# Designs tried in a protein design chat: VH-VL binders against q9yfq1. Part 6

Target 1, 117 residues: q9yfq1
Amino acid sequence: MLPVNPRDLEKMMRRLGIKVEQLSADEARIVLGSGETMVFRSPTVIVMRAKGQPPMVYLVGDYTVEKPREETAAEITEEDVALVAEQAGVSMEEARKALEESGGDIAEAILRLKGEE

## First folded at step 24 (VH-VL)

Design aa6
Fold by ESMFold2, fold request of step 25:
Structure aa6 (fold): chain C 117 residues (1-117), chain A 123 residues (1-123), chain B 108 residues (1-108)
Amino acid sequence: as target 1 above (117 residues)
Amino acid sequence: QLQLQESGPGLVKPSETLSLTCTVSGGSISSSSYYWGWIRQPPGKGLEWIGSIYHSGSTYYNPSLKSRVTISVDTSKNQFSLKLSSVTAADTAVYYCARHERRYGWYKAFDIWGQGTLVTVSS
Amino acid sequence: SYVLTQPPSVSVAPGQTARITCGGNYIGDEYVHWYQQPPGQAPVVVVYDDSDRPSGIPERFSGSNSGNTATLTISRVEAGDEAVYYCQVWDDYGKHYVFGGGTKLTVL
């Protein structure tokens, strides 16, 4: 299967009454039924339109698959843990636990730790 | 219901800039569904699309006029505007503002029109 | 540049059928819209997307589009149908709306 260049595709499709428009996008995302997301960086987007047909969009480019993101889980970075540990005066492990309990909210984690006696 | 009304000077001197404003009432110019266009008609002649604008400020212009045309939108006033520079007698026309949609890449009909305003270019 | 060709005028007796044509290369691949403009008034869309009618437009107005010709058909023509009728498409290659030159319908 050869790569489709937009000019050749447009010429072919014109014979069939199909209108072809190329768009350049910064990103495209497809959220799958599994909850995973296909992420295209700088894809070529080919929009094909024909009378009496459903709209069609064709994405060309590499993609990666991102894992589902849990609704309540916030990403906790090592930088966040270090900040909490420093400001609350606790170990990194204690700071991580407080951040996990606070849904990743740094201010809440610090307040919990300072109130713990 | 939704209404469009053109306003602006009816007389413009040659080489000056024609400026018109269209006021949208009975609905929002910020609707995601619609584009806002300018169309003109010289006396006794046919219709010519000038250009259209989306509420974000994105514009589409008739290539034959593009070098002289600026269309802008002011969402806080529910208005959009036309400026046509370096006018001549050939720019004398009734100017209409009108609404259209773009769905799935198809450009739709102009379904609501203003009453039109005559602009005469004369000195 | 893409051109839409309409006859300059059509005359029809009251109660008869008027047919107004709009010619264009491969116009059947485009959605055609039709506007009625009575004297001194703004245009009003009477048919869009070849054959659809806006709310409030009577069934007497219909449209078709195939090959190189789109047609606006007005059955049982009334005196109130006297107007100039414009066809219109979007030219995907030229990136602009194109209007036909208009057809003046006269009801004798």
Scores: ipSAE 0.264, ipTM 0.689, lowest interface PAE 3.1, mean pLDDT 88
Fold by OpenDDE, last read:
Structure aa6 (fold): chain C 117 residues (1-117), chain A 123 residues (1-123), chain B 108 residues (1-108)
Amino acid sequence: as target 1 above (117 residues)
Amino acid sequence: QLQLQESGPGLVKPSETLSLTCTVSGGSISSSSYYWGWIRQPPGKGLEWIGSIYHSGSTYYNPSLKSRVTISVDTSKNQFSLKLSSVTAADTAVYYCARHERRYGWYKAFDIWGQGTLVTVSS
Amino acid sequence: SYVLTQPPSVSVAPGQTARITCGGNYIGDEYVHWYQQPPGQAPVVVVYDDSDRPSGIPERFSGSNSGNTATLTISRVEAGDEAVYYCQVWDDYGKHYVFGGGTKLTVL
């Protein structure tokens, strides 16, 4: 996978006090700050360790970037509104508003209405 | 203060299974950086690592004992256990449980030990 | 398998300096830990990660590690230092902990 054979790499790194370990993986994922995910399929993993320092991990292989899953707003049903209204002891209008503010999460809506959130 | 304590029978017959339990007190066994290990010492001899377990159940065993050793963890009881099957007189030893850390890919020293318990294999 | 070699015994007079060696192939690339075991007691770490000292361990205890030899140095040796000392490493290749054979320190 690397242009240098593993034996030579280990020897080179030993001079620097770095231990090298080569591993195989089926998949590696890196979740980026942007929300995207780098996905490596069947990469070679090279772990380099030195005393007193965090290890360095190299992923060798092709990768794709996946966009974050598009969040769809949950549809609020009349049954959901009725349930929230009943559980929280509020009007249907108040329950609906709470559900809308909670993105359709029934539990969160109830907590909001009860002042627990 | 975190403490370890070994418990189990001090006498085991040949060919039977040695069973010990280590009870952890003063802290959780589910710490993210720590492994829980067993070390033994035959009378008048040196130390031998038996194996270690992570709270997830992941284990490492001494290759010389791997076929006979089983280490398990019970997070609900804050305990981990050792089973050594098909024992012989050579398995007579003081058995210690101990904790060690893994950090930055390095397996560290056993920093906390139990007092040890003598297990004698005899008919 | 990876092997750590220690001298079986070291003798020193009170007030003098004791040096206990631990030999291993490329041991300088590994973290070495040292344990003190008094008779009838459990081992205790006296030096870890080559040269670090746990709290409560006197400054008289120090460690070094380079090349093929790690060394535990005990300065101003006291009668209470009489014990068996073990070096230890993790063998990445064999995926197991390895102890030295132990060195009995006798204070004359």
Scores: ipSAE 0.616, ipTM 0.816, lowest interface PAE 0.9, mean pLDDT 93
Fold by ESMFold2, last read:
Structure aa6 (fold): chain C 117 residues (1-117), chain A 123 residues (1-123), chain B 108 residues (1-108)
Amino acid sequence: as target 1 above (117 residues)
Amino acid sequence: QLQLQESGPGLVKPSETLSLTCTVSGGSISSSSYYWGWIRQPPGKGLEWIGSIYHSGSTYYNPSLKSRVTISVDTSKNQFSLKLSSVTAADTAVYYCARHERRYGWYKAFDIWGQGTLVTVSS
Amino acid sequence: SYVLTQPPSVSVAPGQTARITCGGNYIGDEYVHWYQQPPGQAPVVVVYDDSDRPSGIPERFSGSNSGNTATLTISRVEAGDEAVYYCQVWDDYGKHYVFGGGTKLTVL
């Protein structure tokens, strides 16, 4: 079975009463039930319609997945707080606050605290 | 009830521009479901679609007239307009404005028509 | 370039059934709309989407569409049905509305 060119595909679909339309698109986004989004950049969009049937849309191209913004609250241990306090030269409370604002990232918290000095 | 009314000059000289306005009353031209069209009928002859416009300004034109036609919309006045350039005697017709829908990718019938206005192209 | 072909005229006796055809290549794949134009008046839609009637149109008006022919059927024809009837489709490939040439219905 050999592949057919796009013009031959359109002729075949027409014989079946199926209308084929290609659309130009800059982007297509599919928001999934998980909250993730499939993002297609410059996809080929093909719409197929027939009387008495719902339209079908085909997206052709690569996509990336965007996740919902993650809550950055990580578990912050007392040892993490102590390390930040020691390295940045600040109180435990200042270190804890910096860690909370940095999503538990020790290196980021230290850099923020040292930048304020 | 929604009504359409054509207005504009009934006489246009050859080579000039035919200009008509359709006023929408009893409803909004900014409806998301409806398109606004122009159709003409030369005396004693059949109907010819000229083009349609969506309230955003997106237009569709009859390919046979596309080089000479401009359709525009003014949502603040609830109106849409037709300009047909470089007219000849062949452009003498009754001009109708009409509404149609697009649903699920299907273009639908013209369900509301204006009364029509005769435009004569004559010296 | 899609063409819809209608007979120029149809004559029917009062009380009988008129059938007005609209021919087009694969017209059965399109939704066909029918307009009645009484003398000196704007067209009005009498059948849309092949077989649906707007409110206010008598059930005597019906439509069908399959293969290469759509048909407007007017049963129990009355003198008031004398008009020109146009069929219409949207041509998806040519991206424009197409009207048939019109059929004059005469009630004798």
Scores: ipSAE 0.274, ipTM 0.681, lowest interface PAE 2.5, mean pLDDT 88
Fold by OpenDDE, last read:
Structure aa6 (fold): chain C 117 residues (1-117), chain A 123 residues (1-123), chain B 108 residues (1-108)
Amino acid sequence: as target 1 above (117 residues)
Amino acid sequence: QLQLQESGPGLVKPSETLSLTCTVSGGSISSSSYYWGWIRQPPGKGLEWIGSIYHSGSTYYNPSLKSRVTISVDTSKNQFSLKLSSVTAADTAVYYCARHERRYGWYKAFDIWGQGTLVTVSS
Amino acid sequence: SYVLTQPPSVSVAPGQTARITCGGNYIGDEYVHWYQQPPGQAPVVVVYDDSDRPSGIPERFSGSNSGNTATLTISRVEAGDEAVYYCQVWDDYGKHYVFGGGTKLTVL
């Protein structure tokens, strides 16, 4: 896992007044400002704490960078609009608006139009 | 101002379950920085931490009591509760609920306490 | 298990300085909190995070923590300071709060 003996690391850091905790994680995700996500699989997590300071967390392991899932804005199709309009008994315009407000979720749009939400 | 108040039966029979509730007033139990804990003190003895709960339901228990202790939170009522099963005379104590902060990875002092409630285990 | 050791009792005359110690392995690496508990009352924090004082606590109360010993110092002791004092830490290894055994301060 780590090339450094946990006991040795703890001893070294104690001399500096830093408490070290080693944890295992199944996954760690960091959402970057760019919209990308760093994904660590089974990383070792090292938490370092010192009095009067914010903690520092180290992720040790291989990681991949995932691009932001293009929220395919579910293209509201005319078919979807028609379906919502028919199910909710509203105009195509009203149905379209509800779909837009619901992010393309047909079920949610129908519920909104029926006053159930 | 935030206040804590313990409530529950003052008498419990041996082998039964001790149940207490702490009511939080003057503030929300759902504060992001605080945990809610139980501490007890047998007559003439020292303080013993029982456990703490975060508003999400995450709990920490004293290892010596873990098998018998359950702490729960009800955010809708702004309350958290303690259950201690299989009680004996050794569980006779004043029970306090209290609040403590967690900040920057450190668990802090219990800064607000209830008045405490005496629970006696007797047949 | 992590253990905090306090003297069972400390006696001081009014106006003198009381020192209550709390011993623990590498306690200097931990934040130590101190509670005052008058008879029949709930504990109250008098010193937290080694040396900080809550609002309303007199400056006579101070704390220090280094090595294996934390110390609560009460200067110019008054009769009203008579109480049991507890030190406390969070044990990261055991993931639980630990209290000292308490020190009864008697004002002579």
Scores: ipSAE 0.611, ipTM 0.816, lowest interface PAE 0.8, mean pLDDT 93
Fold by OpenDDE, look of step 24:
Structure aa6 (fold): chain C 117 residues (1-117), chain A 123 residues (1-123), chain B 108 residues (1-108)
Amino acid sequence: as target 1 above (117 residues)
Amino acid sequence: QLQLQESGPGLVKPSETLSLTCTVSGGSISSSSYYWGWIRQPPGKGLEWIGSIYHSGSTYYNPSLKSRVTISVDTSKNQFSLKLSSVTAADTAVYYCARHERRYGWYKAFDIWGQGTLVTVSS
Amino acid sequence: SYVLTQPPSVSVAPGQTARITCGGNYIGDEYVHWYQQPPGQAPVVVVYDDSDRPSGIPERFSGSNSGNTATLTISRVEAGDEAVYYCQVWDDYGKHYVFGGGTKLTVL
């Protein structure tokens, strides 16, 4: 659909009041609503602009899809629970619950417990 | 209210470097949408854009002056500066610093200006 | 290099309408900005993005842009409107701002 010659494309679009700019990028990333990320390496970027309209950007090139890193639930140790309990001044049961809710993050668990006071 | 103020010597000798600083007050130079520019006006003549800088340090220069112009930014001081090397009498002008927006790929008008400072090149 | 062409001067009687033109190739595809510069003062934007007015600028100032010509219109001209007016665009190809040569508006 696009002319092979960028110059011809530019001329054609200019007749329509559209400004075309071709750029080279090292990388382009698109974070999708699904949490996945499309990664383009060295894509050609075509920017089309017209007055009164938002710009349109075309990425030309191959891309890979990166999946969100599965947060490995950090194994909660009894030592971690004891530490959180001591630091936050709460019971072992409360500390364990806070750690579970914080995905094993000790600092976050302590902050949660202290914020409830 | 955002204000711009030019400062620097009003007299420069031929072949030397013209140096000016623009101080921004009432707002941050690190605003995401704005560029900071220099414009000059020789006595009795029109306006000429010299160049613009983004707070990251990215610059655009007038092609006719590019070889002699250096614009820099100091975010810690909320200032940006102009250096013009190898000056001649033709560089005598009122120098303005000003702000302009870039939005949706469009470069916008200079909406805030300094009062301007006269720089005379004379031996 | 991209060039903007303005008439060097325009004269108008008080209460009349002044029109200042700015010519350029495909200028209609560009956003045009207009500045007013009173004698001895810094320029002030009076019209931006072809036809928009900054806060504080009277409705007497208006702008249009089509084809190869942009126009600044000043209706009901007052003595205080006497100034030099400049048009301006960003040249995407040259990657620089371009000013017109300026038009001196004289109120008779």
Scores: ipSAE 0.495, ipTM 0.779, lowest interface PAE 1.1, mean pLDDT 93

Design aa6
Fold by OpenDDE, fold request of step 25:
Structure aa6 (fold): chain C 117 residues (1-117), chain A 123 residues (1-123), chain B 108 residues (1-108)
Amino acid sequence: as target 1 above (117 residues)
Amino acid sequence: QLQLQESGPGLVKPSETLSLTCTVSGGSISSSSYYWGWIRQPPGKGLEWIGSIYHSGSTYYNPSLKSRVTISVDTSKNQFSLKLSSVTAADTAVYYCARHERRYGWYKAFDIWGQGTLVTVSS
Amino acid sequence: SYVLTQPPSVSVAPGQTARITCGGNYIGDEYVHWYQQPPGQAPVVVVYDDSDRPSGIPERFSGSNSGNTATLTISRVEAGDEAVYYCQVWDDYGKHYVFGGGTKLTVL
């Protein structure tokens, strides 16, 4: 995929004090600030390292951009609140608040209340 | 102050499995930047790295020993262990546990060591 | 496999400067670490990342690394400096730590 021979690249970069490592990956995902996710299938991974500098990682290959998961606001039922309260060992009020903050996701609400998220 | 201490039997019979444990005190083994390693030194000889483990369980082994070595970590006990199978007299050595950092893709020096424990392989 | 080469021994008089070399292919591209091991004791880092010193290590200990040779320099050598010194690197290709054979420093 690269126009330069990997061996030549390594040799050239060494002259610059940069270590080059080529890796193969089945998949790479980058979660963007926008909420979108870049997905690389079978990319070539190039890691460049130099002393005293943060490493640079290059993903070489085609990629798709996935939109963030559309979350539907679920109706919070009293049963849901009771379940969360029971599982997390908190009051109904606390459970309700956690569910509201979690968009009605019971599992997420429980994790939030237990401090695991 | 972080300290490491090796423990285990000082005598192992040939063909058996050498088993050692390193206890970490004064800090958590679950630090994000540190690996936990084993190094050995036969009497009158140099140092040889055996392997290292991250608190997640990810391991690196010396290729010359990989087939016989297993390193594990127990975060609940703040310990990590070494198993070396099929030992021979050549495995007689002082065994050290030690800590090293990984930062920005660089594996760093072993900055904290245990005092070492002698393990003799003999019939 | 990656190999680090050290002289087996170095001798110096008190007050003089000792230099211990560590040879390796493209070692200048690698971080080199140095350990001091007195007789019957565990190794201690005296220089790490080529030239940095841990807290508590005298400034008499210094390191350099370029090309194919790293060097540990001990100035104003004292009797207490008598020990075996090891260089070390991480070999990215072999994915393992490599130690030199060690250099015995004798203070005459």
Scores: ipSAE 0.605, ipTM 0.811, lowest interface PAE 0.9, mean pLDDT 93
Fold by ESMFold2, fold request of step 25:
Structure aa6 (fold): chain C 117 residues (1-117), chain A 123 residues (1-123), chain B 108 residues (1-108)
Amino acid sequence: as target 1 above (117 residues)
Amino acid sequence: QLQLQESGPGLVKPSETLSLTCTVSGGSISSSSYYWGWIRQPPGKGLEWIGSIYHSGSTYYNPSLKSRVTISVDTSKNQFSLKLSSVTAADTAVYYCARHERRYGWYKAFDIWGQGTLVTVSS
Amino acid sequence: SYVLTQPPSVSVAPGQTARITCGGNYIGDEYVHWYQQPPGQAPVVVVYDDSDRPSGIPERFSGSNSGNTATLTISRVEAGDEAVYYCQVWDDYGKHYVFGGGTKLTVL
C-alpha cells in the first residue's frame, strides 16, 4: 500500500464512504458501568461517519480514572426526619429508621415507607 | 407553528453594510437541536448559503463570503441577524432565513424558511 | 469546491412521471435534500435524507440516491408541480452547504 498525503488519504476514505473529522475538546468523561469515570483532559476527538452505520467516536489522549464517591449516609437532621414522617404519615421513629436505611435520601425514604402498605 | 420572518431595509448603497434581522415566532431560538441560517438568491439565479448560527453564538460561514459576513443572535429577543459589509450590485438578492439541525454528525435539511426579503444594492 | 449538477429543465406531460437528477462525485455517500420553489415563493423541502418525505407532501414525491446520482421522482405529475427543484448536500470537506443549480419542471 503506498503512503499518501493527508488530503489523498481523506479522498481514499471518501471512496469507501467513510467521513473522518478531527475535533478538539477541553474535556471528555466516560462513566463506566462500575461507577468509575475516565477523565480526559484536552483529548483529540476523531469522529468517523458512514451512511447505514452508527457514528464512531475515538478519544485520543491521556486519562485518569476517578473512583465513584464512597457511599456515605447523608447528614440526617431532625428537620429531615420530621419531613419524612409528615409526608409518609408515620411516626418520627419509623421515619428516622427509613431515612437511615436510605442513606439520608428523603425522597427514597418516603417511597420506601409508602411501599410498605 | 414555528415561523421565521425577515426584516430590514430593501435598498442599500454600494460599499455600505447590508443588515437584516430574522424573528423567530412559535418556538424558541435557544433550542439545542436547531441552527439558524441565512440563504440568498440573486434574481433569476440559484440558492447560496451564507452562514448559520447556534444559540450559543457559534457561527459557521460560507468560505466565499466569510471575510464580509457577521451573523449574530439575540436570544432575549428571539432573533438572529445578518450583516454583509462592502456590498456591490452582485449582492442584490432575495435573502431568506431558515432553520436546520445537526443530528449524529449529519447536517439536515432547511425545514422551515422565511418568506424572503429582496435587498437591492444600487447607487 | 464540491459541485452538484442538475439539468436546467425537464418537461413532462400531465399524469406522467418526472425524474430530476442531481449528479455529484460519490453523492451516494451524502444525504441529499430536495426543495421545490414555485415562482415567486420561498423554497419548500419535499424530500430529505435521500428518500424521506415531510408531512403534507404527497406520496407521489419520492427520492433515491446511489453512486454518483440522486434522483427526485414525481409520479402522476400535475400542473401545480411546475417549479424549480433544487438538490442540496452538506460538503464535509469544504464545510458548507452546496445547492445544485436548479431544474425547471415544465408540465406539457
Scores: ipSAE 0.208, ipTM 0.674, lowest interface PAE 3.6, mean pLDDT 87

